VH-VL binders against q9nrl2r1430to1533. Designs and how they scored, part 26

Target 1, 104 residues: q9nrl2r1430to1533
Amino acid sequence: GGVHELSAFEQLVVELVRHDDSWPFLKLVSKIQVPDYYDIIKKPIALNIIREKVNKCEYKLASEFIDDIELMFSNCFEYNPRNTSEAKAGTRLQAFFHIQAQKL
Key: E = the ipSAE of ESMFold2; O = the ipSAE of OpenDDE; V2 = 0.75 times the mean of E and O plus 0.25 times the DockQ between their complexes.

## First folded at step 13 (VH-VL; framework fv_iluzanebart)

Design u5 (at its last look DockQ between E and O 0.67; V2 from the best seeds 0.00; counts 0 for: pae E 2.1 > 2)
Fold by OpenDDE, look of step 13:
Structure u5 (fold): chain C 104 residues (1-104), chain A 124 residues (1-124), chain B 107 residues (1-107)
Amino acid sequence: as target 1 above (104 residues)
Amino acid sequence: EVQLVQSGAEVKKPGESLKISCKGSGYSFTDYWIGWVRQMPGKGLEWMGIIYPGDSETRYSPSFQGQVTISADKSISTAYLQWSSLKASDTAMYFCARGWYYDFDYEGLYFDYWGQGTLVTVSS
Amino acid sequence: EIVMTQSPATLSVSPGERATLSCRASQSVSSYLAWFQQKPGQAPRLLIYGASTRATGIPARFSGSGSGTEFTLTISSLQPEDFAVYYCQQYDNWPRTFGQGTKVDIK
């Protein structure tokens, strides 16, 4: 089951990255562009990091993978007000994720 | 195995344009940064700039801003460094390098794999 | 920009002996310090990152220490293949900057 789950995680990350609303999540937020980001967000994460963890087989359970994805969205909503493009994109991408995650 | 393979040596004249390449393999190209480093003959290393192929975000060192263009084509896992008009002073070895995060609390990118370098010679 | 200063410019060491290379930053770079080895006609090779973490495949004889503004690369027992130029690099601030290098040659 582990190999099959790994493939499912890989595929889901691919789908998330390809989604139109993935742009805020592709990589870590730049501290140059957002100087206070890392003062507020204490557990930064992004899709490229999650994909690396998948590739390194660091997720033993689907719940661990899901937790990182949810953390990614949680960070977005914690830092970005609801009316921002980032938060709106996050809302849509998270909805997409929740649908796809039911297949895990 | 992670590899960065750069295009071959170039011999050019002042005023000519040039675009050299760096192809990544053995890893997810779009998920890692690519930087360019200049090394003039007999001199040390100079960071020129960096690009994230996943979204093409590009950052330049102040000394190279407006002097070169860094780009990437993720469909072929290739990063580029280009000049619109070469100068004799552009004669140097140019390296590409892969960047990754030392930690996730900071955007502290360290460069773990390097291309073999591209020698660019500009003379009249 | 942060200026990185390496010393000495040239270090002559006998095979099997200890080599100690210094790198100083003009301001604190925390632990965002890397060491590279470069041999003639080759690309730099990452030795140490995070001031003290050996890169994959790097022999145990290489070690890095320090934080803030003072850093040291130590080669516990110099091997023939270790004669090269060594660069330190900070990646705490932009632009990223290298030291001018230390040449380790044979005594």
Scores: ipSAE 0.867, ipTM 0.941, lowest interface PAE 0.5, mean pLDDT 95
Fold by ESMFold2, look of step 13:
Structure u5 (fold): chain C 104 residues (1-104), chain A 124 residues (1-124), chain B 107 residues (1-107)
Amino acid sequence: as target 1 above (104 residues)
Amino acid sequence: EVQLVQSGAEVKKPGESLKISCKGSGYSFTDYWIGWVRQMPGKGLEWMGIIYPGDSETRYSPSFQGQVTISADKSISTAYLQWSSLKASDTAMYFCARGWYYDFDYEGLYFDYWGQGTLVTVSS
Amino acid sequence: EIVMTQSPATLSVSPGERATLSCRASQSVSSYLAWFQQKPGQAPRLLIYGASTRATGIPARFSGSGSGTEFTLTISSLQPEDFAVYYCQQYDNWPRTFGQGTKVDIK
């Protein structure tokens, strides 16, 4: 990775956070509010963590960044039934992500 | 770079209301938790509660639940601590601090940066 | 509530000497333990998190160790600027709790 890749990761994360469907993904899921979440999801991640990793230059390759974003969506679809608001938001945000990621 | 700037010292009487502020800068304000800590005169530190400004999720210490309100206005990157009716025993220094996850643990929130403190004095 | 107990209450140490501060939790907090320094008239500053991980910008003379219920903060070579009160804090359970502090006086 280089300076241009880091800027692209920053821009993509900003766009994801600003998207209307980002609300399920902004922070880690609360075990108090969702007691069984961490029984099912073993590799938790969220947009605030991904943005911090970008800010700390922790991604060396675009594939590492994409893998974290895709993990975020995979967790959503694994935990949430297809007809839930969370899964529908995930579907729409993932579609948006795929369009933007082609520019990387 | 990361800064938490708190509102100035307050001198109040018992029964008055008060809202003190903590303005975050140098980071993505809505990505991090903001907590509040009380230090009574001559005493140690007491954890009061925490808020995620992105969605206003809050948690309080049982000792402070119902005694104070923690809130945030993300449009101006500011968190608040508020009393509806101050008591003399509320005289203390109040700090805000930024919270982050230890080891990707939703429960492992530790404080990394602190505001300068706001002295609240409640007396006649 | 998890009670955090620090010892000694006050520690007098000569410049260049090693300072050792202890923190005990009333039940296991795993490695979810932070150390803070508070100088007179100032806000606390994070020194150590995760029991042993030094925070950004903290000098190498500060180190933390321990897990479960027993924790230690070590200052390997005391400097004049290190006089302060040091607090441990557990963040394993709610509510978070601090120890009562250890005051380090420079002799």
Scores: ipSAE 0.498, ipTM 0.852, lowest interface PAE 2.1, mean pLDDT 92
ESMFold2 (binder alone), look of step 13: mean pLDDT 90; pTM 0.914

Design u6 (at its last look DockQ between E and O 0.07; V2 from the best seeds 0.00; counts 0 for: pae O 7.1 > 2, placed apart)
Fold by ESMFold2, look of step 13:
Structure u6 (fold): chain C 104 residues (1-104), chain A 124 residues (1-124), chain B 107 residues (1-107)
Amino acid sequence: as target 1 above (104 residues)
Amino acid sequence: EVQLVQSGAEVKKPGESLKISCKGSGYSFTDYWIGWVRQMPGKGLEWMGIIYPGDSETRYSPSFQGQVTISADKSISTAYLQWSSLKASDTAMYFCARDWYYDYEYEGLYFDYWGQGTLVTVSS
Amino acid sequence: EIVMTQSPATLSVSPGERATLSCRASQSVSSYLAWFQQKPGQAPRLLIYGASTRATGIPARFSGSGSGTEFTLTISSLQPEDFAVYYCQQYDNWPRTFGQGTKVDIK
């Protein structure tokens, strides 16, 4: 990845964080507040971790970045029933992400 | 460069209110916790509480719950520690510190960068 | 609440000698333990996190070991700038807690 590709990942993460539906995804779910979460979700990820990985240039391919974002959404849908506020926010943010990602 | 700059020393009387600040720079302010640590004169370090400025989630030590308010204004990258009614026993040095982001298995929260401290004196 | 107990309270050591500081947790904290150094009139400085990982810029003479409930900070070949108070802190569980500190003095 070149300078423009890394800048695009950074811009996309910023847009995701700014989106009104980002609230379930800003940081990892607290094991103390939600004790069973990590019994169910084995590969947790969140926007703050993804942004840190972008800032440290840890993504070598665009597909690795996209995979982390999609993992974030799939975790949300696996843990949360579809009628929950968390799952509804995930659906809307994922749709927004797909639109923005086509610009990469 | 990561930097935490705290507001200046305060001299107060019992019963007065006070709000001290901690301004972060050189990193993504909303992605890291900011914690507050008290050090009473000649004593050790006491964890007071912590805030995640990204969503304002706070956690307090039981000894400080209801005694102080921790808040943040992410638009100016600043965290706050506030008393509504100071006591003489609040006389201490107060530090803010940036915490490593939470890892679900091995890398928990810890204070990697510290502010210079704010001396609060409550007497008379 | 997890109680962190440090020993000794004060340790007198000659420059060039080894210092060994102990920290014990009232229950397991896995490896979620940090060590801090504080000099008079200064903010604490992170030395070790994850029980044994040196923070950026920390010289190799500082080493941490242990897991579970028993932890050790070792300072090999003490330098004049190493005379300070050292604190351990667990960050495994709420609320996070500090030990009471160990003062390392010149013998």
Scores: ipSAE 0.126, ipTM 0.743, lowest interface PAE 5.7, mean pLDDT 89
Fold by OpenDDE, look of step 13:
Structure u6 (fold): chain C 104 residues (1-104), chain A 124 residues (1-124), chain B 107 residues (1-107)
Amino acid sequence: as target 1 above (104 residues)
Amino acid sequence: EVQLVQSGAEVKKPGESLKISCKGSGYSFTDYWIGWVRQMPGKGLEWMGIIYPGDSETRYSPSFQGQVTISADKSISTAYLQWSSLKASDTAMYFCARDWYYDYEYEGLYFDYWGQGTLVTVSS
Amino acid sequence: EIVMTQSPATLSVSPGERATLSCRASQSVSSYLAWFQQKPGQAPRLLIYGASTRATGIPARFSGSGSGTEFTLTISSLQPEDFAVYYCQQYDNWPRTFGQGTKVDIK
């Protein structure tokens, strides 16, 4: 049920955070470091935010959780060209996520 | 504890310049937008504009564009609102407020902390 | 700009009674609606954001509802400290705009 799903979300977030390619996604992009980021990305999100939502039981459906994770990757690919380290890391992490999400 | 402390009341004459301040403490000043709100005597609240102290990006409400200048000095965690030439109609209470918590459920921003207000009186 | 209209202008309520405040937007603001409380000589205090989410430290007697163009703030049991002016504010579009306010006073 819901409790089991919550635990699954928690575990998956832990696995994503521990992944070698999680570094672009651990927290929100700094506006100071990337001044134009929030002019382009209108729905910013990061793993720390998703973790907080999980901890607060804000995800009622697995689809809601998955949507936020996919949004996180979508933002990365929207802002970063394909040849950047961020985009490359995102590609690998997303592939990992898709495998793990099958267990949800 | 998050605090916004504004400068003291001002009594001015029409045509004079004025710069009031809002000092933030208890949080990372450069990471949150700060806005200014006008409240004329006995009236409601009006957004004037907002500034991001980290890079000084500024946004004005259309009604206040070109009428005032919003700035910030991040070295002392202070935001400013200034007039080059005051009018009697500028008489009002002015509040600063912190804005930058992104509501991920509703995809919006909201203000959570306010200064105590600065009363500006302009009369001949 | 989006015009916010509150009603009634003044609401007289006895302590312990229910207070219902209305806020209407000239166009849809989705759920980008906040409620503020202001007492004389004080700055506004955030009560509700996202139309229905209580801000930190706000008592459970305050609740917000609605979406689109119609919104409601409810105080289930009015306390002495609740007599004040209440403002709604949309933050869907810039500029952010407030309603003209509803004064809640003692009957």
Scores: ipSAE 0.021, ipTM 0.658, lowest interface PAE 7.1, mean pLDDT 89
ESMFold2 (binder alone), look of step 13: mean pLDDT 89; pTM 0.910

## First folded at step 14 (VH-VL; framework fv_iluzanebart)

Design v1 (at its last look DockQ between E and O 0.69; V2 from the best seeds 0.79)
Fold by OpenDDE, look of step 14:
Structure v1 (fold): chain C 104 residues (1-104), chain A 124 residues (1-124), chain B 107 residues (1-107)
Amino acid sequence: as target 1 above (104 residues)
Amino acid sequence: EVQLVQSGAEVKKPGESLKISCKGSGYSFTDYWIGWVRQMPGKGLEWMGIIYPGDSETRYSPSFQGQVTISADKSISTAYLQWSSLKASDTAMYFCARGWYYDYESEGLYFDYWGQGTLVTVSS
Amino acid sequence: EIVMTQSPATLSVSPGERATLSCRASQSVSSYLAWFQQKPGQAPRLLIYGASTRATGIPARFSGSGSGTEFTLTISSLQPEDFAVYYCQQYDNWPYTFGQGTKVDIK
């Protein structure tokens, strides 16, 4: 990113992106790979979008930031059955997030 | 300030290989798409392909599938376009550009920042 | 692929006059339409995205309209620096495609 001091939100996003289970969440789901995704998920979001919002100072409260992260996981669990690799990755990443979010 | 800086002009012969680069700065390189566009002399613009440096997902235009390779090294914020064997018809200006979502309800990308272009000349 | 067709090929306009450029898509691209300006020896510059949203730093004299298959770029009062080639581009479906361009030159 640009030359600036990372906020708590920025740091947490960095940690999420670096996590081994972040791969389903790095960017918006591919419509080519998942043609019906955007018919089902009405508020798509991903870590790159969340980071952009952080960089633009769109989050005034920690709760707003947390809400977007939770939305990201909610979308994953809504679309992906429990036995999928995406859902399993999401479960682990969300658990990690919940631990780190206690620092906010 | 967001910038895309491309490598310098190339003069090559048919059959030679070539790899040109596009370095991004002033933004989170892994979070945005990078696209490559060809412009033959006196002609219009043609999309070649796009890559997401964060996971290296790559999409090629049908006309360029198998003709070039697009890659990225996120550790140095650089995207690449390469040919294994150049042809005279590859003579053109090549631009890289940064892509972002117009909305979050689709993957449609608009490209807001562009490199200065790399001129590739292939002749015997 | 979606074919983008621009008209006219060349538009001769006097400084201060209104310029109207057209772009047609072979199928609906909704509002996923961008306009670019390119001057000789330079990279394309984004003018409009989402069919009608001006990019950052773009003068108010540039405006885009349309949806679906018919789009228009309007320059309300042509300035000397506006003489260039203009391209429309759809990004509704990959592969993204450009129109063939409209050259705006001085009358």
Scores: ipSAE 0.889, ipTM 0.949, lowest interface PAE 0.5, mean pLDDT 96
Fold by ESMFold2, look of step 14:
Structure v1 (fold): chain C 104 residues (1-104), chain A 124 residues (1-124), chain B 107 residues (1-107)
Amino acid sequence: as target 1 above (104 residues)
Amino acid sequence: EVQLVQSGAEVKKPGESLKISCKGSGYSFTDYWIGWVRQMPGKGLEWMGIIYPGDSETRYSPSFQGQVTISADKSISTAYLQWSSLKASDTAMYFCARGWYYDYESEGLYFDYWGQGTLVTVSS
Amino acid sequence: EIVMTQSPATLSVSPGERATLSCRASQSVSSYLAWFQQKPGQAPRLLIYGASTRATGIPARFSGSGSGTEFTLTISSLQPEDFAVYYCQQYDNWPYTFGQGTKVDIK
């Protein structure tokens, strides 16, 4: 990807972090608070990791960046029932992401 | 370049309060964990606790729970270690360090950059 | 909490010789093991993380090995600047814990 794509990824991840519903996704899930999480979720990821990958220019294609963001949501929905605060936040943030991602 | 710069040495009396600081620069401060480590004179290293400045989540080692307060002000990229009432046994060197994930299979953190240390001397 | 035991407590070695430092965990920590160097009056310096990965700027003479409960730091040809205290640290589970250190002295 070009300089414009890397700037767009950076701007998008900043918008995701600023969103009110980002709280379940800022960092990796706590093993202390959620002891079985890493037994169930085998490809963990979070917004701080995605931002670091953008900073290191590790995404070659927009699809790779989108795949990591979608993995983040997929993990949330796999672990959390849909009636939980985490899953509801994930649904709202994912909808926001889809709107913003149309600009890529 | 990544830097962690700590506040200067302190000489205190038992019963006094103290807040020491650790300012991070050259990286996304809110995305990385900050930890505090104590080293008593002539002794080894002990983890005190860690904080995620992005949301202020903190974890304390059991020996330090209730003994200190760890906090951060992300608007100035600074983490803090605070005592409400110092004891002579708090005399030590205190380091801050930046933590990141080794892999994405767990939340385990390795600490790659360290502050220069803050010497705290508490004399009765 | 996971207890980290280092041996020997002190290792006397001549410059140019090999130093081998051991670290044992009270339970498996997989590969979530780091090694630090500390010189008098200085902050710890990360040498190795993930049991065997050298941190940025660390010379090739430093190598780490092991997994589970048994870990080794090797310095293949000691330089004058390598005389220091070395700590292992597990980061598999909170609270993170250090070993008590191995002091590497000039013989």
Scores: ipSAE 0.749, ipTM 0.917, lowest interface PAE 1.3, mean pLDDT 94
ESMFold2 (binder alone), look of step 14: mean pLDDT 94; pTM 0.951

Design v2 (at its last look DockQ between E and O 0.69; V2 from the best seeds 0.80)
Fold by OpenDDE, look of step 14:
Structure v2 (fold): chain C 104 residues (1-104), chain A 124 residues (1-124), chain B 107 residues (1-107)
Amino acid sequence: as target 1 above (104 residues)
Amino acid sequence: EVQLVQSGAEVKKPGESLKISCKGSGYSFTDYWIGWVRQMPGKGLEWMGIIYPGDSETRYSPSFQGQVTISADKSISTAYLQWSSLKASDTAMYFCARGWYYDYEPEGLYFDYWGQGTLVTVSS
Amino acid sequence: EIVMTQSPATLSVSPGERATLSCRASQSVSSYLAWFQQKPGQAPRLLIYGASTRATGIPARFSGSGSGTEFTLTISSLQPEDFAVYYCQQYDNWPYTFGQGTKVDIK
């Protein structure tokens, strides 16, 4: 979906991906690297999947888009203890997201 | 339109190095895996490896581990396959392909778009 | 690695007839099975993924079935453009592996 002008959702995802704290969220967590992840997280999601959904026009409302982003953060905080680099990155990225989402 | 365009045919001698390319367009290059497949003359298809351009995570098939290097430059939406020292047995067609998750399975990728292939001929 | 075995090696079929191709995995690959079509001088084209889901733009005459270790690709009514080599491929475990291919030629 990169041949057309970016929508508000697309632009926000671009901003999230470019953020320094996006590294835990770029793609689905690997089962090889984290063997028990999918025993705990039942609705996996990542920024690449969210962007794909945006490109396919699957989000009809901003609230649907926001829900998936919040799910992504929720998964991170559910699996990762607060003192982990992933959780800390997630906290900062979520704060950034909340500011940007006000523009939607 | 999603497209993968590979670099042109190569004619090389044993011992020479080579780097071939695969440029993606029409989609977000960093969000999808890129895989490389070898097809020797008159033979079947063999997976060589895969890379995620967004963070450069790379996996090699055991038969190709240490034999080739897979890389990507996300700034120009291009993936690479390279040899430090070619052998005659490297003569083959090489395809790149775009991979995506099936059923939210991070380790299970299906490959929906393919490059046109790059013919590499290595002979004395 | 998981070994994929296709049969028959060559399948001769007349236009308009049904073609049935088989693929067997050395161990269960669940539904992580894809079918590809390749014509001379061309790249493989994805036909089926998830064992039974047609890729975008693939005609309805192509269908996939099976799970675990036994899979089938069916072409309900062979068209002239369908004569090609067909590969199955598992993506349940890395390294992903292809079958050796079935050549569908004209009877």
Scores: ipSAE 0.878, ipTM 0.948, lowest interface PAE 0.5, mean pLDDT 96
Fold by ESMFold2, look of step 14:
Order: C-alpha cells, then sequence, then structure tokens
Structure v2 (fold): chain C 104 residues (1-104), chain A 124 residues (1-124), chain B 107 residues (1-107)
C-alpha cells in the first residue's frame, strides 16, 4: 500500500511539467542537437521517463522518486555552465521542486 | 487503453491542401513521440517524420522535408500531417504511431501503438 | 540511409509448422530492430522490439533473435491468423527504415 504517495508523485510531476522552466527536462537530450552530451552524462533521465515510471508504479519509496528528480537536476548542472539558460532554468525548477517535495 | 484514432478517408484533386489528424487517448499524450508513416498502393512502409507534442520538436526524413508539415495541438491530444499542395503521387495510406525510448536512447524509438490509417486519394 | 533487406520475399507454410524470416541491415544497428505484422487493410502491429523483446500481448510463438546486421523472426507453430506480411525496421539511425516485407502464405 503506498497509493497516497503514488498520487502525490503524479501530482508533483504534472506540476513540474507545467512549470515555465521545465523546457530543458521534458524529454531526453537529443544526440543530434547536443552530440557530446552522452559522453559526459552516463545516467540520463527526463520528466517524461519519470512520469512513465510513476504511471507504472516503479517507485516503491519516496526516496527513489526524489533521487530520479535530483539526478535530473544534477545532470543539468554537470553538463551546463552556470550562466546558460538551461542551468538557470534548472536552478529555478529545482527550488520549486524542493518546496513541493517537503509536502511528501 | 491506448488508442490513436485518425481522421477519415480523403478524395482530393492535385493542387488542393489537406490536413489529416491523429488523436491519442489513454496515455500521457505529451510524453510520447508521434510518427507518420506512408504506404503507397501495393508498396511497403516508409517513415515521414516524428514530433514530440510536449514541445513540438519535429524531425523529417530527408525525402519528406519541405513536402509536408507535421504539427500537434497538445490541448486536444492531436497530431497532424498537412500538405499545402497535393500531387497525384501523394495517393497513399498514412498511419500515425506512438514512439517510446528503447534502452533510454533518445534517438532510438520503437512504435508500439498505431492508428487505423487514413487513405488519401489524389486524382484529376 | 540504412538499407534493410528481407528474405525470402514469399514463404509458403502449412499451419502448425515453423516459419523463419530473415532481415539484414547494410550496417550495424546493434539491437535497435523491430518486427511488425501487417494484414490486408490493417495497420502494422508491433511484434518484437530490441531485436528479441516481445511487445505487450504478443503470443509466445513469436520470437526474435540477432544483433548487428543479421536478424531472424521465428513463428514456432504457425496459426491461421499469422498469415500476413512481416516487416523488419531499424531504429538505430534516423531516418528509420523498413525492409521490403516477407509475405507468409498458406501452403
Amino acid sequence: as target 1 above (104 residues)
Amino acid sequence: EVQLVQSGAEVKKPGESLKISCKGSGYSFTDYWIGWVRQMPGKGLEWMGIIYPGDSETRYSPSFQGQVTISADKSISTAYLQWSSLKASDTAMYFCARGWYYDYEPEGLYFDYWGQGTLVTVSS
Amino acid sequence: EIVMTQSPATLSVSPGERATLSCRASQSVSSYLAWFQQKPGQAPRLLIYGASTRATGIPARFSGSGSGTEFTLTISSLQPEDFAVYYCQQYDNWPYTFGQGTKVDIK
């Protein structure tokens, strides 16, 4: 039984996707547009994958869900310099996430 | 249940415009890629292009670049294939399909659910 | 573009018998290979993806194997509903490409 937590994960992911700063995180980074990304980032993840894992009940603990979201931000900051639009969007979305995650 | 429902058959003349649709239901429409496939009469299958409805990123096969427009309206869970000026050689069956990552590969999509097809006939 | 070549073009098989279909790629596609079934007047149906993984709802008599440039679809005991055209398709490199198809007919 963790049906209450699964509903909360679902609600949180919907809110993240709707946030103005979600654009770097909606789907996996393109190898065509960013050819070297996967030379640097070895554990890729994106919001659409996280939502699919929620829909398939693949998260058994809240910590597993939080870890995937934090991995998403960590990848962004590892690949992108601080002054990029991607890193700035990541900083703002991560702040929003931290506030929402305290409700879990 | 995941479903892709396409608009009905079309009979057109050369030079006319056309926009056909593919409506997705039973899943998170904006999270999956949608692709379009052409099948000419008596022929095999060929990829035309793909779109990610969440941000409208599109990619066309070289043979179709500039020949059609692929678009989506995520508010109504619908993808579109559009011609500004049809040719007789556009006569074919057109399928839409839903794509997902294989092995977390961003460029490697497999297509698990397909629409029923839209027959487009273009004749003088 | 990566060319996918299927053989044979037509395969005549009796119900209950084993059917073996081949697909070759012009360059390695690793395991990014799918098999589709198409019956007259119908959309393609995904059978196999990742060269060997059955799609949801596909009977166990369908199996796929291979990697790199050579791939096989096997139907272990052909049923009446299995008479169709079968396509392989690579999704390793854009544009994705289909083979020309193998028609499986009643012998």
Scores: ipSAE 0.790, ipTM 0.921, lowest interface PAE 1.0, mean pLDDT 94
ESMFold2 (binder alone), look of step 14: mean pLDDT 91; pTM 0.929

